# VH-VL binders against Rhythmically expressed gene 2 protein (Reg-2), part 29

Target 1, 260 residues: Rhythmically expressed gene 2 protein (Reg-2), of Drosophila melanogaster (Fruit fly) (q94915)
Amino acid sequence: MRSLSRFRLITFDVTNTLLQFRTTPGKQYGEIGALFGARCDNNELAKNFKANWYKMNRDYPNFGRDTNPQMEWQQWWRKLIAGTFAESGAAIPDEKLHNFSNHLIELYKTSICWQPCNGSVELLQQLRKELKPEKCKLGVIANFDPRLPTLLQNTKLDQYLDFAINSYEVQAEKPDPQIFQKAMEKSGLKNLKPEECLHIGDGPTTDYLAAKELGWHSALVHEKSYAYLVKKYGEDIDRDHVFPSLYDFHKKISDGAVVW
Key: E = the ipSAE of ESMFold2; O = the ipSAE of OpenDDE; V2 = 0.75 times the mean of E and O plus 0.25 times the DockQ between their complexes.

## First folded at step 13 (VH-VL; framework fv_bexmarilimab)

Design q4 (from k1 with light chain Y92W; at its last look DockQ between E and O 0.82; V2 from the best seeds 0.89)
Fold by OpenDDE, look of step 13:
Structure q4 (fold): chain C 260 residues (1-260), chain A 123 residues (1-123), chain B 108 residues (1-108)
Amino acid sequence: as target 1 above (260 residues)
Amino acid sequence: QVTLKESGPTLVKPTQTLTLTCSFSGFSLDEYGVGIGWIRQPPGKALEWLAHIYWDDDKRYSPSLKSRLTISKDTSKNQVVLTMTNMDPVDTATYYCARVQTYDSSGYFLDYWGQGTLVTVSS
Amino acid sequence: EIVLTQSPGTLSLSPGERATLSCTASQSVSSRYLHWYQQKPGKAPKLLIYYARLRQSGVPSRFSGSGSGTDYTLTISSLQPEDFATYYCQQWGSSPFTFGQGTKLEIK
């Protein structure tokens, strides 16, 4: 963990970095749908959820925050949910849509839908033990809606973190440098330099390359091989800073195997 | 390896309809986030976006040319077709098809291009 | 529509020199929607930089992008002979998805 002592700010992405879904959104939606009389094939729901995720991010970026006129983030999710079920052959009646979608929206604020990624809790615990808040801040930078604080609280990750920023409230999504700058500001650290910052995430472009281009240090948590990542995203990805999980990252850091 | 190739007539008469086909390989339009776009470039001039179609069959058109443009895809053939009606000499340009791409569900860009095909509109 | 204005129109430099190309937008554009392309004579454009700052796979490290809001910059730290071409910025934030008029980088 000595190699991390040089950092004054360490930030994490959330989805597929600190937290992951316990079950696929398709399965979760299927379970809730069944309660509301909207029965669908879970695989179809999963497929259509992914499709609608892409469509919604394309057409209404940043959970609707960056649209003109602005869309409320609840409406954003409602539209996604409606589309997912409709395309799965179980359109939700309009009179039930608000109640149904609200149920799902609230559910995804809880630990029912989320679980820690492999090694996330242990890493945060160790970091907080070894790094005092006055010397190093631990934070979150996530493309997320305003539910982020509640989610972090419900999953008990907030106890390790000094702050958490979401793209919706910042009005900028990764890889936009503005959200990283906001994190630096939120840290409250005086004279903080980019080279004193480390960002850890699963997005090759939104997390790793984005941070690196700002002069931050960066670690990529990703299941794909280094060869695959370099082929797709370029030579700017450092082999020594790619890890299959936070568990592996933690191990390598502890062993002194990571050079920054 | 990703490749794209434009095909169609290289000479069109005024008022006629231009039909161009983009044939591609190395990827599929069934992939989430992927699309095919058309861009043209008059000789010695800048690039102009015309239209593109996404994997989900969502179509986008240049507002100024929307009434003249139609874009469609055949995923099974790995082809996208662009039609432009009422051609005029001013529409003389090299027409490119390109892959529309996004990373990490962020912004979209054109990462691979065809070689382009010069279309001349003349009587 | 968002108009992208590139400057200078023509840039004459020698190999080994630093090149700085500007792209100014008529409206604010998020960095995630600003991209740079390279085009050589008689060839199709090639993606160079996406999301304002990230190099496309295969693009040399001498190329870098920066900027925010309405002002973006493409920099080539040390020009190589193969770098002499026309460069275009593009925005994908709002329709129509416009290109700049281009900057021609030529050998002095």
Scores: ipSAE 0.941, ipTM 0.966, lowest interface PAE 0.5, mean pLDDT 96
Fold by ESMFold2, look of step 13:
Structure q4 (fold): chain C 260 residues (1-260), chain A 123 residues (1-123), chain B 108 residues (1-108)
Amino acid sequence: as target 1 above (260 residues)
Amino acid sequence: QVTLKESGPTLVKPTQTLTLTCSFSGFSLDEYGVGIGWIRQPPGKALEWLAHIYWDDDKRYSPSLKSRLTISKDTSKNQVVLTMTNMDPVDTATYYCARVQTYDSSGYFLDYWGQGTLVTVSS
Amino acid sequence: EIVLTQSPGTLSLSPGERATLSCTASQSVSSRYLHWYQQKPGKAPKLLIYYARLRQSGVPSRFSGSGSGTDYTLTISSLQPEDFATYYCQQWGSSPFTFGQGTKLEIK
């Protein structure tokens, strides 16, 4: 992996980069809802989950951490879950909401709800073998609640990583520069320069452009074409640093086809 | 291609109600995280946010003007309507509609603007 | 209400020079709620920079944004004739969502 030799820090996003949902929230919420007497159509649940994701992030950013007064992240999820079911035609009774929400929160810490994205495990294994921690730190930067360390352990990705930063605990989210700066500090590397850092994620704005504008190098894992991405997000996206998957990224790195 | 265009009267008498329509194309208010905002600019002065409406019909109004403003959308027609009651000469301005957009579900901005329409309030 | 104060009010420069425009907020604003717009005479505003430092599609690389907290900067590294315009910063952090009063960039 000579194309990565310049990097002393490599960081990854989690959702839709290292890990993805095993089943849709509509299906998973539907199954748990039935157990608690809140039966809704799975397609309505999926639609309204996404709608409530946007509403909660608009009104209570960073899982409630950046709200005044602060909202606990479990309350944030409880509110999202309650809204999702109510809008789908079967509200969760108030007396059951705590136990229902807690059950979902616990499930989403595990490989029951999450699986590795294509190529993520193989890439991490090779990076850890070839890039020893003394030379290069591997980390996670995620807009995520405090379940992140437990999730990484339960999916067995923690063994390849030197650290993980979740936005809730550090009170900073991507694309804000603070969370990237916290990752540099957490690495413990002396005299670390931005050009010695690589960030890999699926968010054109939150991962790729955010890191690149800070002087890091970045790689975008995304299903859409380069033409689509440039039209929507601008010309700062480098054609040679967009990949369909981590599997493709790994293959290109191994073939020496990537230049930074 | 995203486009927005304001339409409505260009001359209004004091105390009358102004009704402006924003017609847009190239996107839908069915899209999550999208909205339409209204901004005005008195001649030679700074920009002032008035109101906006999100895809989920959530509506936000400038606190100092909220008693005079009503915003609504018709998603099937790709239109958003702003009404402003009790117009006064001080309300003479160019009125713009603009698309409200987000890339992270939380941080919002105005990425495309209409050409604007000058509304003059004169007795 | 968060007041955005732009400085200078007017900046007179020649083509090829570097322009630095300041936006100071009365309270801290997360960078992803701070944006920059360009407005030419008789035209609608145009988004330049969103989330304090990210360029909108079609914006030339000579435009850059920086800052955090209360202090934000728009920089134009080498002025072109088409860059002479009024520039506004805008915050979306709390209602009312306010604009700065503008910096007019004029040819010297």
Scores: ipSAE 0.871, ipTM 0.928, lowest interface PAE 0.8, mean pLDDT 93
ESMFold2 (binder alone), look of step 13: mean pLDDT 93; pTM 0.946

Design q5 (from k1 with heavy chain S28D; at its last look DockQ between E and O 0.82; V2 from the best seeds 0.88)
Fold by OpenDDE, look of step 13:
Structure q5 (fold): chain C 260 residues (1-260), chain A 123 residues (1-123), chain B 108 residues (1-108)
Amino acid sequence: as target 1 above (260 residues)
Amino acid sequence: QVTLKESGPTLVKPTQTLTLTCSFSGFDLDEYGVGIGWIRQPPGKALEWLAHIYWDDDKRYSPSLKSRLTISKDTSKNQVVLTMTNMDPVDTATYYCARVQTYDSSGYFLDYWGQGTLVTVSS
Amino acid sequence: EIVLTQSPGTLSLSPGERATLSCTASQSVSSRYLHWYQQKPGKAPKLLIYYARLRQSGVPSRFSGSGSGTDYTLTISSLQPEDFATYYCQQYGSSPFTFGQGTKLEIK
């Protein structure tokens, strides 16, 4: 963990970095849909959820925050949910849509839908033990809606973190440098330099390359091979800073195997 | 390996309809976040975006040319077709098709291009 | 529509020199939507930089992008002979998805 002592700010992405879904959104939606009389195939729901995720991010970026006129983030998710079920052959009646979608929206604030990624809790625990808040801040930078604080609380990750910023409230999504700058500001650290910052995430472009281009240090948590990542995203990805999980990252850090 | 190739007539008469086909390989248009775009470039001039179509069959058109443009896809053939009606000499340009791509569900860009095909509109 | 204005129109430099190309937008554009392309005579454009700052796979490290809001910059730290071409910025955030008029980088 000595190699991390040089950092004054360490930030994490959330989805597929600190937290992951316990079940696919398709399966989760299927279970809840069944309760509301909207029965459909879970695999179809999963497929259509992914499709609608792409469509919604394309058409209404940043959970609606960056649209003109602005869309409320609840409405953003409602539209996604409606589309997912409709395309799965189980359209939700308009009179039930608000109640149904709100149920799902609230459910995804809880630990029912989320679980820690492999090694996330242990890493945060160790970091907080070894790094005092006055010397190093631990934070979150996530493309997320305003539910982020509640989610972190419900999953008990907030106890390790000094701050958490979401793209919706910042009005900028990764890889936009503004959200990283906001994190630096939120840290409250005086004279903080980019080279004193480390960002850890699963997005090759939104997390790893984005941070690196700002002069931050960066670690990529990703299941794909280094060869695959370099081929797709370029030579700027450092082999020594790619890890299959936070568990592996933690091990290598502890062993002194990571050079920054 | 990703490849794109434009095909169609290289000479069109005024008022006629231009039909261009983009044939591609190395990827499928069923992939999430992928699309095909059309861009043209008059000789010695800048690039102009015309239209694009996404994997979900969503279509976007240049507002100024929307009334003249139609874009469609045949996923089974790995082809995208662009039609432009009422051609005029001012529409003389090299026409490119390109893959529309996004990473991490962020912004879209054109990462691979065809070689382009010169279309001349003349009587 | 968002108008992208590139400057200078023509840039004459020698190999080994630093090149700085500017792209100014008529209104604010998120970095996620700003991209740079290289085009050589008789060839199709090639993606160089996406999301304002990230190099496309295969693009040499001498190419870099920066900027925010309405002002973006493409920098070539040390020009190589193969770098002499026309460069275009593009925004893919608002329809129509416009290009700049281009900067021609030529050998001095």
Scores: ipSAE 0.935, ipTM 0.962, lowest interface PAE 0.5, mean pLDDT 96
Fold by ESMFold2, look of step 13:
Structure q5 (fold): chain C 260 residues (1-260), chain A 123 residues (1-123), chain B 108 residues (1-108)
Amino acid sequence: as target 1 above (260 residues)
Amino acid sequence: QVTLKESGPTLVKPTQTLTLTCSFSGFDLDEYGVGIGWIRQPPGKALEWLAHIYWDDDKRYSPSLKSRLTISKDTSKNQVVLTMTNMDPVDTATYYCARVQTYDSSGYFLDYWGQGTLVTVSS
Amino acid sequence: EIVLTQSPGTLSLSPGERATLSCTASQSVSSRYLHWYQQKPGKAPKLLIYYARLRQSGVPSRFSGSGSGTDYTLTISSLQPEDFATYYCQQYGSSPFTFGQGTKLEIK
């Protein structure tokens, strides 16, 4: 892991980097909906979940944190859930909505709904073993609501991490520079320079380009080809820092094949 | 290859209704986070946003012009139509359509623009 | 309504020089809603910088954006002949969505 020795801070995204959904929200919402009498087609639920994800982020950014007046993040999710079911053909009755939404919110804190991405646990274990915390901090930077610490505990990733930043609590989201600066501050490292920081994530814009523009080093973990990514997101993506998975990233750094 | 082109009358008389069509290709307006916006620029002056329409049919209008504007889409034709009523000589401008895009589902920008069409309002 | 004021109105420089263009908002704008466009005479605007600091595909690295809150800057590190144009900042976060009045970058 000599290629990583220059870094004093290494941070990870969560969703589709360290952890992924065990099943799609369409399938999970469909199963819970059936138990509560709101039967909808799973494919319609998946479609309308994504549509409502875009609508809520457009109209109530950062889970309601960046709305004036602020919306509580639980209300944000309740609104998303209500819209998703209503648009899919079976609205949740108002008298059931609070309990139904809270049940889904609680499930998504757990390994019932989340599983590790390919190679994430193995990489974190190796990094924690080889990079001493007093010299290199490992952290999370996620556009996420306040459930993040509980999720990391319940999936047992917290044992490998020195800190986690969620966008709701710090009032800053990727790709905004402030969330990266808050991570540097949270690390507690003295005289930390951007070039001593590595950010690893799946978002071409929100993770890779955002960190790189701030002078950090960055690695992109993404299922699409380099050619696709450059065509869509531009030439600032470095071919040598794009990997299909954390498993492939781990293999490449172990082989000494990555240069920063 | 993303392209947009404005079409419609280049001369209108005061009080007439202007109808402009944005014809586009290289993307689908059904894509999440995609939209079409209309922007105008009077000769020698700054850009002014007029309206936009998103994939989910959400529509936004400039508040000062809202009573005069209507925007609609036809995804089967890859077209968006802007109608502006009660035209006045001060509305003389180049009218652009542009694609509304987002990479984080909350921050939007105008990544591709049509060449624009000059609309002159005179007697 | 958020008013974007660009400064200077006109900037006269020679090729090879560094250009600094300012955009000041009448109230705070999150950087993810602030964007920069280039417009050459007789042409449509072209997106340069989105989210205050990220370059659009095909934009040369001599273009960079910075700032937050109410104060934003577009920098061109070494001017090329094709860079002489008018530059607009835009906020797309609060309706009505507004553009600055423009900075015309011209040959000295």
Scores: ipSAE 0.856, ipTM 0.923, lowest interface PAE 0.9, mean pLDDT 92
ESMFold2 (binder alone), look of step 13: mean pLDDT 92; pTM 0.943

Design q6 (from k1 with heavy chain S105T; at its last look DockQ between E and O 0.83; V2 from the best seeds 0.88)
Fold by OpenDDE, look of step 13:
Structure q6 (fold): chain C 260 residues (1-260), chain A 123 residues (1-123), chain B 108 residues (1-108)
Amino acid sequence: as target 1 above (260 residues)
Amino acid sequence: QVTLKESGPTLVKPTQTLTLTCSFSGFSLDEYGVGIGWIRQPPGKALEWLAHIYWDDDKRYSPSLKSRLTISKDTSKNQVVLTMTNMDPVDTATYYCARVQTYDTSGYFLDYWGQGTLVTVSS
Amino acid sequence: EIVLTQSPGTLSLSPGERATLSCTASQSVSSRYLHWYQQKPGKAPKLLIYYARLRQSGVPSRFSGSGSGTDYTLTISSLQPEDFATYYCQQYGSSPFTFGQGTKLEIK
């Protein structure tokens, strides 16, 4: 892993990079809905969850933080949950909505809903073993709500990380340079240069291109082919820095096959 | 390949209603995050956003023109229709439809445009 | 509404020169909502830069975007003959989703 020794800061995205859902939100919502008497088709829930995710991010960006007036992040999720079930034919009664939504909100802070992505834990373990905190900081940069620290703790990923930045508290979402700058500051490293930073994530624009445009090094973890990614997002994506998983990234790094 | 094309009358009389159709291919309005927007440009002047419609049928209008504008979609036909009432010579412009797009659920932008259609309002 | 003011109105340069175009917003705009378009005479606008800094697919590397808050910049490192056009900045964060008045880049 010699190629990583040049970095003083390595950061990761969370969703679909370090952690992924154990089951689709639709299925998870369906299970919990059943407990509360809100029964509906899991496929419909999945579909409508995705729809509401797009709508909520459009109308109330950054989990409500960037809304005027500001929306609390719990309310943001409550609205998403309400919409998802309502559109699935299982509207939650108003008198039950707070309790129901809170249950889901709390559940998604736990390892019940999340699992490590392929190779994430092993990579973090190896990095922490080889890279001393005084020489290289490991951190998280995620478009996430304030539950991020608790989630990282509950999934035991926090033991490998020196800090975690979420967009809600920073009041800036990726690809906004501000959140990356905040990460540099949070590292506590003096005279840290962009070229000494590596960001790894699954978002072609929010993670890979965003970091690269700031002068960071960047790795993209994505299931799509390089050809697809370049066609859609442009030639600024480097073939040598696209990996199907963190497991593959780890292997390539260990083999000395990655050039920065 | 993504393509958009505007169609409708090129000449409208004052006080009449303009109806423009945007026909597109290479994508569907069933896709999450996708929409169609309308932008106009008077001759020799800057661009002006008019309205757009999202995949979920959510509609946004220019506040100053909202009372005159109606936007609708027919997903099965890959068409979006814009109507503008009470046309005036000042509304003479090239009218464009464009795809409204987002990546990674971030901001929205106009990534593909039609060629535009010049609409002249004259008695 | 958010007013975007571009400067200069006209920029006269020669091929090979560096071009710097400014877009100033009347209030703060997140970089996620600031975009640049290129328009040639008689043609539709073309997306050039989205999210203030990211090049659209097919856009040459000589184009770059920067800025934050109220001040954004489009830079062309070495002008090519095909780059002479009108450039517009746009914000897609707050309705109405306004454009700048444009900067015309013309050949000297």
Scores: ipSAE 0.937, ipTM 0.962, lowest interface PAE 0.5, mean pLDDT 96
Fold by ESMFold2, look of step 13:
Structure q6 (fold): chain C 260 residues (1-260), chain A 123 residues (1-123), chain B 108 residues (1-108)
Amino acid sequence: as target 1 above (260 residues)
Amino acid sequence: QVTLKESGPTLVKPTQTLTLTCSFSGFSLDEYGVGIGWIRQPPGKALEWLAHIYWDDDKRYSPSLKSRLTISKDTSKNQVVLTMTNMDPVDTATYYCARVQTYDTSGYFLDYWGQGTLVTVSS
Amino acid sequence: EIVLTQSPGTLSLSPGERATLSCTASQSVSSRYLHWYQQKPGKAPKLLIYYARLRQSGVPSRFSGSGSGTDYTLTISSLQPEDFATYYCQQYGSSPFTFGQGTKLEIK
């Protein structure tokens, strides 16, 4: 872990970095919906979940926090769920929608719907052993609703982390610079400089480029090739800081193969 | 290879209706988070946004021109059509179509533009 | 309507110099909705900077963006001959979606 000793703050994204869904959100909705009598084709639900994800983020950004008038994040999810099922041919009856959507919202706080990404637990365990809190703070920066602390506890990752920032609570989302600044403040570190911060995430724009432009160091964990990433997002992506997974990142760090 | 091209009349008489077509390739308007926007630029003046249409058929119009504008898409032909009624000499401008794109699903920008077509409104 | 005011209107500089172009919004704009475009005479605009500070693919590293709220800046660290053009800021967050009036960067 010597190549990480320069950092006083290391932050992680959550979704597809530390934790991943056990199945896609659209397909998980289908499995749970079938148990409650809302049977839809799984492929239609996956498609319409993605469509409604785009519509909701366009029309009601940051889970409704950044709209005027503000929308409560639970209503935001209820609206997304209702639209996804209605467009898939099995609208949830109005009298059942509130309870059905609340059930889904509560399940997504738990390890029923989430599992650790490959290598995430092993990396966090070693970091906590070797980088004590007085030397280096470990945190989360996520575009996420207020369920985030409960999710980290239920998946047993909270024990390795000093703090977690969710975008809804702080009224700022990645890639906006404000959320990164909030994380630096939350760390409680005095005289913290951007060059002493590392952000690790799967979003080429929202995580990697956003942190790098602020003077942080960043690492991108992503399933796509470097060639694909640079073609789409530009050559500001450093080939030496792109990894297929946290497992590969951890191995490269342990081998001393990463230079910042 | 993303390309866009505007087509339509270059000369229109006052009161006539202008119809412009944006033909594009290298992407589909079925892709999530994608759209087509129309922007004009009078000679020697700044850019003015007119309208856009998203992949899900959501449409937005400049409020000051809304009563004169209609936008529609034909996804199978990779075309978007803009009509503007009751043309006036003040509407003389270069008209551009451009791709609307997002990387975070909430913030949108115009990443590829057509060459533009000059439309002159004169008797 | 959000009015974007660019300053200066015209900026005359020599190759190798640093250019600083200002865009001031009449009310606050989230960085995700603020973008910069370059336009050369007789050509269509080209996206340079999106989300206020991120470079579009193929844009040289001498271009950078900064700012938040109402005050945004485009900086060109060492001007090249091909950089002499008109630059527009744009907000795409609140209808009507507006452009600034432009800053013309010309060779001195």
Scores: ipSAE 0.861, ipTM 0.923, lowest interface PAE 0.8, mean pLDDT 92
ESMFold2 (binder alone), look of step 13: mean pLDDT 92; pTM 0.946

